# Ledger of designs, part 35: VH-VL binders against f1miw6

Target 1, 251 residues: f1miw6
Amino acid sequence: MPHFAKPLLRNIITRNLFNSIKKKQCLQYLQTLRTLQYDGFTTVYFGETDIPESLVTGEDFSDGYYMPTPTWCVVHAGGSQGWVPWKYRMFLRDELCIKQEDNLFFEFCDVVKKAYGKCAIVVKERRRQDATRPKEGKETEAQAHVPSVVNLTSVTCCPEVAKSYGHKLLTLPSPYNYLNPLDSAWSSLKWFIINNRKEFCLQSVDGVYSYQYILFSDLISKGIERINLSKWRTITTKVRRWENYYLGKLS
Key: E = the ipSAE of ESMFold2; O = the ipSAE of ESMFold2 at other seeds; V2 = 0.75 times the mean of E and O plus 0.25 times the DockQ between their complexes.

## First folded at step 13 (VH-VL; framework fv_izeltabart)

Design u2 (at its last fold request DockQ between E and O 0.86; V2 from the best seeds 0.77)
Fold by ESMFold2, look of step 13:
Structure u2 (fold): chain C 251 residues (1-251), chain A 121 residues (1-121), chain B 111 residues (1-111)
Amino acid sequence: as target 1 above (251 residues)
Amino acid sequence: EVQLVESGGGLVKPGGSLRLSCAASGYTFTDYYMHWVRQAPGKGLEWVGEIDPSGGSTNYNEKFKSRFTISLDNSKNTLYLQMGSLRAEDTAVYYCARDYDSGEWSGMDVWGQGTTVTVSS
Amino acid sequence: DIVMTQSPDSLAVSLGERATISCKASQSVLYSNKNYMNWYQQKPGQPPKLLIYAASTRESGIPARFSGSGSGTDFTLTISSLEPEDFATYYCQQYYSYPLTFGQGTKLEIK
């Protein structure tokens, strides 16, 4: 029995346990989501995407150009009813935009309550290293529960805030990419940017943030408008086909 | 008029690779999901997968996702199916199809004529 | 995967007569009072052609002799008076769940 073989076996067992936990989380998520939908909750997907400035400018950095390029974060929400009637947020992920807005999620919960009534607000799980910590096979407290805050990188999403508006905050497990229609919406936004951008060759090294912000906001706004109600219904219907697949497979 | 034309079929040995093409014309390519569907000789239809040309999002029949890749070139209005690790069971006519989707209803309303792939030693 | 099972596998019918093809889904394809299934026709040497979507709605240009009915798991395609161009293979297809699946086909032949 080599000592090397025993640590390798433990790594394989740890991966299998992690995958089994994620499958159970997905099934619980789907069952909870369907129960909320049956009980009259409107499903709303709340999320963010990163848009590197190079995507907007079209600049090629492969020739050893070393100037850092900022990344923009767009925060929005939508569902089968289209984009939420809430002004999306755009943040720069450099020193100018390192501060998270304190009340953004509170404002969001108020807007969706007024627009749709009670909502099932779905936020993608953010991966953490400690969330994958293996169990030793020893007895645990089994039900030790620490309330977790579901965070976007730019926004803190507190379950108690959602509950105070009559909403339910749900976490979408990270390995199930097909279950988030925002991923398709973000891909379509990025496609629109690539196909409708202008090049800023005179400003490729200077970074005129106020000028770029105006042009960038215009492109983002037009790209978001292009993802209309019909598109939203298509992508949420396709997500429902995946939900049905996983409900059958994981049950 | 809307037209879809497949090409790239042929004879390959087991374990080989092949790339199929589907040239689209007569409509706005980026407005419609596109599918690959196959039909083995004397058999029924089998869905392979789909792609959104307006963002690159794909949905695969899980049976094929490890061996097949759907991609596209929007500048050429062309859909691709890259097939690897081919098996005798992959012998079929491969169709591309356009998905009409109204948000509530869906259907493959335009099909190409198909291209034949034969996997044999 | 949702299995779509058609009956019969083959059917011989005379011109002008009625043909009925059944399709049974292994689970319901009904959501919010809508049936997520289609019917296709395929003639020899040709690609499939969409006939019926949403279980019962004819595609544009499809003759009125074609009709679809049923709900949930049990569906029927009916051709009320067969014409020579109707001799083909017919497939049901669900789009309720991934993967999209087709029935095995029903071949409609001249008696």
Scores: ipSAE 0.762, ipTM 0.913, lowest interface PAE 0.8, mean pLDDT 83
Fold by ESMFold2 at other seeds, look of step 13:
Structure u2 (fold): chain C 251 residues (1-251), chain A 121 residues (1-121), chain B 111 residues (1-111)
Amino acid sequence: as target 1 above (251 residues)
Amino acid sequence: EVQLVESGGGLVKPGGSLRLSCAASGYTFTDYYMHWVRQAPGKGLEWVGEIDPSGGSTNYNEKFKSRFTISLDNSKNTLYLQMGSLRAEDTAVYYCARDYDSGEWSGMDVWGQGTTVTVSS
Amino acid sequence: DIVMTQSPDSLAVSLGERATISCKASQSVLYSNKNYMNWYQQKPGQPPKLLIYAASTRESGIPARFSGSGSGTDFTLTISSLEPEDFATYYCQQYYSYPLTFGQGTKLEIK
């Protein structure tokens, strides 16, 4: 059945090649991470999340009155030691598009060096348009290559900056979200916001009318503090269970 | 005083769906991961998955992930297991369990009585 | 998946005697000098009950006659002097790796 079989077989073959490349990337990531941990590197997960203003206020802006809907980006980092002792950053997405933070990663590398020494800094892979032509994996370490830049949408994470502080920058492959404990931390923050936003509202009286205000910074700060050392130990331990699963399955 | 009560089990035909509930009481629901574990008649225990009520994060036995969904309602202190595309091999007693979790160690320290799911034509 | 294999599948022991149940993991469940392994007891018609966590630490309210030992891949549950209430099925369970897995169970019966 050449006419019906060829398109189906090509789709299966293409999907299998893509999955094989991603599995190889995951295995390489895990082996590199474990080597760095054996060599005394502290693992630190560096990342971001979006908090739309509607999540904080509880208001529905679905009609056309608010043409742009503000979204805040929170940038932070953590690991089995808890949140890094670094002031998290908040940005508006529209403002951030014109003022990308090139030096923020430099400051971050300095802070984690002082706190933990050499770190394995893990950043989640950004989605790219080059998914139609998978690139062959390179098995040989090569010197003098121009380093690839791994970016969050808000922050440029330069491998050479990390290297200058004695760190190693690692990219977590996109389909393996179970391997990123920040995703669980962000989910906990958002659940805290949803369940506590009414308690953090300010009330303002103006004549015969009153307005209720929410302090965004206080709410988010409290939510981050609620994700304490015990919670970080739990989510990093559960990530390690997934690491062990994938090391067994993919090797 | 800590108590877990499952409900929603019953007879269902192959290919059908069913939602199990687990009502929790006597503790702060959002402080503990919750599990679903099943036991086929005369057989051992099989882990289905877990959820964090304080963030909604889930970890599944990959065997079930395409057909089963764990969810919760914090306002009712209730855990759910939505089961779809049911097969005869899914016939079991389904337990919910609370995770004693100190950040490094884990153990299911409180279990419900179980609810029975029977998949038969 | 990590397979937890218990030995024996069943055993008969007299009251007041010692019972020993083995559990072997298909891979080590040791990480940073900690064993990620639990023991549960299940009586007929009842849910499982946590006995031992971290391979050797008794859960609150568990009698001292229950003890856990072993490391890596080989673990043992010991009941030093059997009471009538101890006749049940016992399961080991690892939490080193997903999925969480249980042994097939060991049924302990009165000789």
Scores: ipSAE 0.744, ipTM 0.906, lowest interface PAE 0.9, mean pLDDT 82
ESMFold2 (binder alone), look of step 13: mean pLDDT 92; pTM 0.948
ESMFold2, look of step 14: ipSAE 0.757; ipTM 0.911
ESMFold2 (binder alone), look of step 14: mean pLDDT 92; pTM 0.948
ESMFold2 at other seeds, look of step 14: ipSAE 0.740; ipTM 0.905
ESMFold2, fold request of step 16: ipSAE 0.748, 0.735, 0.739; ipTM 0.906, 0.900, 0.902
ESMFold2 (binder alone), fold request of step 16: mean pLDDT 92, 92, 92; pTM 0.947, 0.947, 0.948
ESMFold2 at other seeds, fold request of step 16: ipSAE 0.678, 0.733, 0.000; ipTM 0.884, 0.901, 0.410

Design u3 (at its last look DockQ between E and O 0.70; V2 from the best seeds 0.74)
Fold by ESMFold2 at other seeds, look of step 14:
Structure u3 (fold): chain C 251 residues (1-251), chain A 121 residues (1-121), chain B 111 residues (1-111)
Amino acid sequence: as target 1 above (251 residues)
Amino acid sequence: EVQLVESGGGLVKPGGSLRLSCAASGYTFTDYYMHWVRQAPGKGLEWVGEIDPSGGSTNYNEKFKSRFTISLDNSKNTLYLQMGSLRAEDTAVYYCARDYDSGDYSGMDVWGQGTTVTVSS
Amino acid sequence: DIVMTQSPDSLAVSLGERATISCKASQSVLYSNKNYMNWYQQKPGQPPKLLIYAASTRESGIPARFSGSGSGTDFTLTISSLEPEDFATYYCQQYYSYPLTFGQGTKLEIK
């Protein structure tokens, strides 16, 4: 009954504080997600993180260099079923200024369709940044000022591509960091890097330097493997506790 | 033997600050979420928050989030609770607890003996 | 917040008799046919001790006389034959939603 539904929605909106567009977006996101889950969609979180080279080396080169230290971008996906059976991608941030990978999202949608069937693919909305952003060259501003609804910085996520595979693409509102289990996974990866980077170093052949050369790809690969299925189930269960909290609080 | 030992409790004035410590031993510290739970005299249990030692991710009871910070030092196998802007109602025994977690289920399977915080003028 | 309400507040029972403690959640804590609810025991001057997790699964080392039952919103802890060491306060606790919340406690006393 549309009239009963309208009064209920008005009461919910009235109980939320005025001008809280993000609260409305969060409630809409959660209601849509739960509807999709009820309809048999598998939830998959697709996202990225930045790993500055200084995190890998353990040294702060910014004082010793007049050029910015390179930053790596890792792209992966996961959920309560663990990491998606899809090889993560890794880009230098400078490579992103040169090109954005156009077909990666097509490949991703195909892989998750084959692995899980229809999916609710969740992508975090990218926060806008002010003019104080580092590396502000025109080419280095490949990070757009627009809201992160379709595009990650590294990957174009098109809703029509997701739909063509039977998926639904959802955007998680950026202020609600508790609702993205990838944030916890990325924190665990960075923790692994900090605590294991010495074990993955390559000794220089000439032996002159005070720092060690580190095999970055092997370190990242092992860090991702350490975030196993049990850890993913824990992380996603804790996100669900926050989802339940917000559904109660914002309704 | 798995053991958790709290310390750092004491008398503090309203508006003051205090840092509690929880020293962990007998298990791999980074494998388990850790909690702070408090109990006011003669009252029930109240969850303060939790932290993942293998990444630093935290979840707080909203009522404490602005005043309390959970942190850790992996090199010392030690959990901390930094409490600020303390009030009389914060008077309690503060427990640290280890979380048994099988993915879908969890429970606080090991507790410390607690440390007492008294907030009074 | 999910409110966990226990009844009775206190219970006097003779040794060897059965004790039953009720816990009611203000909303269901059932998800995917699993109940996100635990029971703890606390003796005076001691920290809480986990008895039962997942509503009905005994923690290791817990005697078989302790059993948990119920689903959704209504849960029961049963002690089938009371021993002297069972006189304590019992708490239910949910982990379905943040914040994690405990019941107010049920004090079990010797009659």
Scores: ipSAE 0.770, ipTM 0.914, lowest interface PAE 0.8, mean pLDDT 82
Fold by ESMFold2, look of step 13:
Structure u3 (fold): chain C 251 residues (1-251), chain A 121 residues (1-121), chain B 111 residues (1-111)
Amino acid sequence: as target 1 above (251 residues)
Amino acid sequence: EVQLVESGGGLVKPGGSLRLSCAASGYTFTDYYMHWVRQAPGKGLEWVGEIDPSGGSTNYNEKFKSRFTISLDNSKNTLYLQMGSLRAEDTAVYYCARDYDSGDYSGMDVWGQGTTVTVSS
Amino acid sequence: DIVMTQSPDSLAVSLGERATISCKASQSVLYSNKNYMNWYQQKPGQPPKLLIYAASTRESGIPARFSGSGSGTDFTLTISSLEPEDFATYYCQQYYSYPLTFGQGTKLEIK
């Protein structure tokens, strides 16, 4: 396997250089964040998560039939002060790209400035090689045909816009998922959906089949509300324990 | 009354697997982080990891992450520790503990009685 | 990992006398003027019991003879007048950084 062996070795060498660069980026991120926090910047994590409609409906494809389902994108922000007092946004991935007519990030910067003053706005680095990551969580198997719909980034975060409001925009390096408290918040939202979707169902009248109608907007709104200030303080404190771990390990 | 009861310990050969359970009662299970902590015979305490029952988020002691998995079943108010590729050094009493976390302060305020895992040839 | 080192490993003390247990962290566990450190008591055949949190605050139901002090890297647990129920092993524990770590324990014995 001479030609196969050469690509494998080259991939290993390239990956080692990539990991070294990512470690430096993580250290720089943590040092910058701590300096900003010491200088009185309020830390705010701004991000998005995908919620497939199958998670909301509870559909089970165990009988081997696969059908693509629409995916909602939820955009919000929070920190040790709780959710930002800003109305979260929801987008359908397969219908609209709203960012061209929407000054969403501009509005967001204005809201957090009014609420907290100067902020360190943390946004998760988008993985540069999304096409190479494992697909087991969204696998299309057994003759499944996936439409050509591409999930786009929902918001463009411009550093110059943040700076014009006195904020600092920081990018969290992608392999360090423990450093983003939004990941825990999104996990709590998804667990709320799974465990409470029946309470937001309406039954069909007069049908020969019992239909469940999901009050989707109410379910999401209630799930976000249940992630209260106390919960936000807990998850940001646990992220700080990981920050301390990485500051010690990578330095 | 708040109560934690571990089970599932026993004798297992090296390389084997075990699943420990921790049944919780007397409080709202989803309000508190839950921990696994172990204690080898005659030794001190070692933190294994924690889980948030309200979201499934886990934090592991990195030395165990490749072999141990923490999970839960909210319908049964039960915490699990799945242990694989067991070694003699994993012989210990395994405790589950509830974490009273106020956001800034934390402490394992309720502990189970423990379940014993013995790994020997 | 933050190593918590207790001193001594064992201590023999007569009833009614004072016991002092030291715990030293390999790095500071102080953040925003709060010490992220707890003390636990463990009797033979029993699970640990939370005694003091935040370095110096007694948990509910803990007798006033127990007190914690210190800051940063150096902490002390003091039992002002030993009673028979106090003979146990004591552990300090930090929650400043992952992984959470405990001291090796200090066994308090009857002299």
Scores: ipSAE 0.755, ipTM 0.908, lowest interface PAE 0.8, mean pLDDT 82
ESMFold2 (binder alone), look of step 13: mean pLDDT 92; pTM 0.949
ESMFold2 at other seeds, look of step 13: ipSAE 0.756; ipTM 0.908
ESMFold2, look of step 14: ipSAE 0.728; ipTM 0.898
ESMFold2 (binder alone), look of step 14: mean pLDDT 92; pTM 0.949

Design u4 (at its last look DockQ between E and O 0.90; V2 from the best seeds 0.79)
Fold by ESMFold2, look of step 13:
Structure u4 (fold): chain C 251 residues (1-251), chain A 121 residues (1-121), chain B 111 residues (1-111)
Amino acid sequence: as target 1 above (251 residues)
Amino acid sequence: EVQLVESGGGLVKPGGSLRLSCAASGYTFTDYYMHWVRQAPGKGLEWVGEIDPSGGSTNYNEKFKSRFTISLDNSKNTLYLQMGSLRAEDTAVYYCARDLDSGDWSGMDVWGQGTTVTVSS
Amino acid sequence: DIVMTQSPDSLAVSLGERATISCKASQSVLYSNKNYMNWYQQKPGQPPKLLIYAASTRESGIPARFSGSGSGTDFTLTISSLEPEDFATYYCQQYYSYPLTFGQGTKLEIK
């Protein structure tokens, strides 16, 4: 086997294994989800989205020399029953590390148990900053190390906590974003913000950040409210069409 | 009166591109998913894709996803279909349609008149 | 993809008579006791018109002579007493799975 051919063969073999693993994970996820639904579990999608303050203010980033602005993380959950009857959370996702709320997932599991009984709680696979496999002791270890999991403001979702409430925690594989109705809900929220932020710009909010935060929170709260039960039923039904597509394609 | 009016069809050569428009009126544009559906001459109906005007979420027939893009302009109540790398088999009447979007039910309850795309050497 | 197969491809029927059009899905479109399929009517030079959704629910303004029936994989559109305006091509369509797919059509002609 020639020396230069081995690195190319390893890349091809690694890519094929990765694709096979992701397809197997998706099929396993779908089969588990359908079994849980048949067994009477209510499906609930738990997740987060980032809302940069520039989206609310309309600030332009075309200068290219300074990009970062403060970003808020919104955490909520919903399904074919609408938003969970639980107050969504907002966390500032700035450049400083913010500890995750350890008790939030416990509270969430308790709320959905009381509202719906046993739930299949679906969370999107965590996105990591670096590759899954660590490289040798090279420049990569100094910049984007494997132990550096990017989860700055997210909630830690423990499977054993879910199990203690009679729930089942499922992880949605990252390449299959069509299978998460929260993505559509977040897009609708961001659309609402863009189309209604003029009220924020017309208000003379000088002085303290607390005035700006109040208007920002009100805008987000109104956007969440406009994603009603009918909308939730529509987007979850469209996700089911993708589920059926993938069940047929991957089986 | 609810109306959908397509425009932008015409004759193009293979490999060319074309953008179709669908102007909506008489209803709240952001309340309904919108579809593109095509019909080749003398043939049946083929679904191209859909978009949610209240957020921009799209679902495509995978057959077209690499070459076609659905977009919108809410200020004009207008839906677009950007078609690229056109082939002779893309020759069809292209319809836009509104979905009734009633909970988990679906049905294209309002259709435009269609616009004709002809792809010919 | 779910293939929707209609029978017959064409049908000639006299005014006032009953017409029956069949549609078979390549897999079940039933979920939670609900059938995810529709029927459309299309006249030459016109766009399609929604007749029936949810397999059996008439769209607003559709005459009672149109009815849909069936479940799972086998569906039927029935026109109980044909009127002159009913001569058209009819399509079934499923929305159980992406991509949304239509039957090949059934042309209903005057005998």
Scores: ipSAE 0.761, ipTM 0.911, lowest interface PAE 0.9, mean pLDDT 82
Fold by ESMFold2 at other seeds, look of step 13:
Structure u4 (fold): chain C 251 residues (1-251), chain A 121 residues (1-121), chain B 111 residues (1-111)
Amino acid sequence: as target 1 above (251 residues)
Amino acid sequence: EVQLVESGGGLVKPGGSLRLSCAASGYTFTDYYMHWVRQAPGKGLEWVGEIDPSGGSTNYNEKFKSRFTISLDNSKNTLYLQMGSLRAEDTAVYYCARDLDSGDWSGMDVWGQGTTVTVSS
Amino acid sequence: DIVMTQSPDSLAVSLGERATISCKASQSVLYSNKNYMNWYQQKPGQPPKLLIYAASTRESGIPARFSGSGSGTDFTLTISSLEPEDFATYYCQQYYSYPLTFGQGTKLEIK
């Protein structure tokens, strides 16, 4: 009497195909990265982190009268050479700066070229981009899934801009988070903020953005400075241990 | 004097859980990665995982990831290992250890005396 | 996982003689001309003690009679003139790849 077919069979097949695609993307990423490193490209991890204002202020918004707190976005880059000698950027997400995103990546590519020469610029794949990709029927020949433009939330990263400076833009597949040393750097920054915010922050900030920006910028600057070259070498070495693990596991 | 002192070991039935503690003293707790390493009776050493006390980042032996959690309390200079769904093969002495953290190099240069976990029916 | 295989499993040696312990990795642990492996000593009822890191660099306070050599997949720990306190179990360990892995151990015994 009951219908024989269940939607769960379609979900299982779709999930298995998606996982297979992600494994192939990870292997292609790792192989490409190692080839570029062998060819003299300097690896640079370019990315962003969100710092909710409540993390900095410590103010409690639990009584429901207050709106959800705004989020500050920090954009920076680093690698085994330390932080890139580039002025990191900080945005308040309640104010859109869409045109800054295009100019920002162009400027970044120029600075990195001058600092290191040709670079392999690694950007983490945004999760929403993974969920949006439709399946397609296709004729003959295997191919890698490579999006035309890779967007961070705050920055548009165009492969052709990178290429015009002699760089190569790489996308890190989202399920393999151990392969992004920026995640460890961001965790260390947030730890520094939590443990030093009382000294730097006013409790119950009343929306004076000039004062907030100066205080917040100083705290962020000190936190970034604490993540020195030795720390970056440690973080990138641990990521390489994961790279070696996945190269062995995924064939 | 740098010291690491483990505690929390004991007898547990299969399927049970335990939380091990490692109290650190004599150095700046947040400057060094910390490890858990175990040794079954009459057997060799097996790495469980590590944590960065200055950011909470963890790396696990994937063998244990689903059952074991490494955490810390910076206010107490204490490292924890939460173990769940314990099996007889988890019977071992559990050590905490400090990482050398010499640039690119690594080595567990300070070890605690260990705490014994016995999983038996 | 990288398997570290030690030879022999046990070794009986007289005081004042040389002991040689071998460790083979299932794949190279060499990267950028650096070998990512360590040696540890462990006495019964005691925690392990770091002897040598980076394949050949002695840890602070380790006597000169201990030396490490080798590269890639093949490594050797040598104790040039055995003292009574050297009778213990010795482990090699790699940190080239996760998970970190140890050899099965080599027990040095008094002949």
Scores: ipSAE 0.735, ipTM 0.900, lowest interface PAE 0.9, mean pLDDT 82
ESMFold2 (binder alone), look of step 13: mean pLDDT 92; pTM 0.948

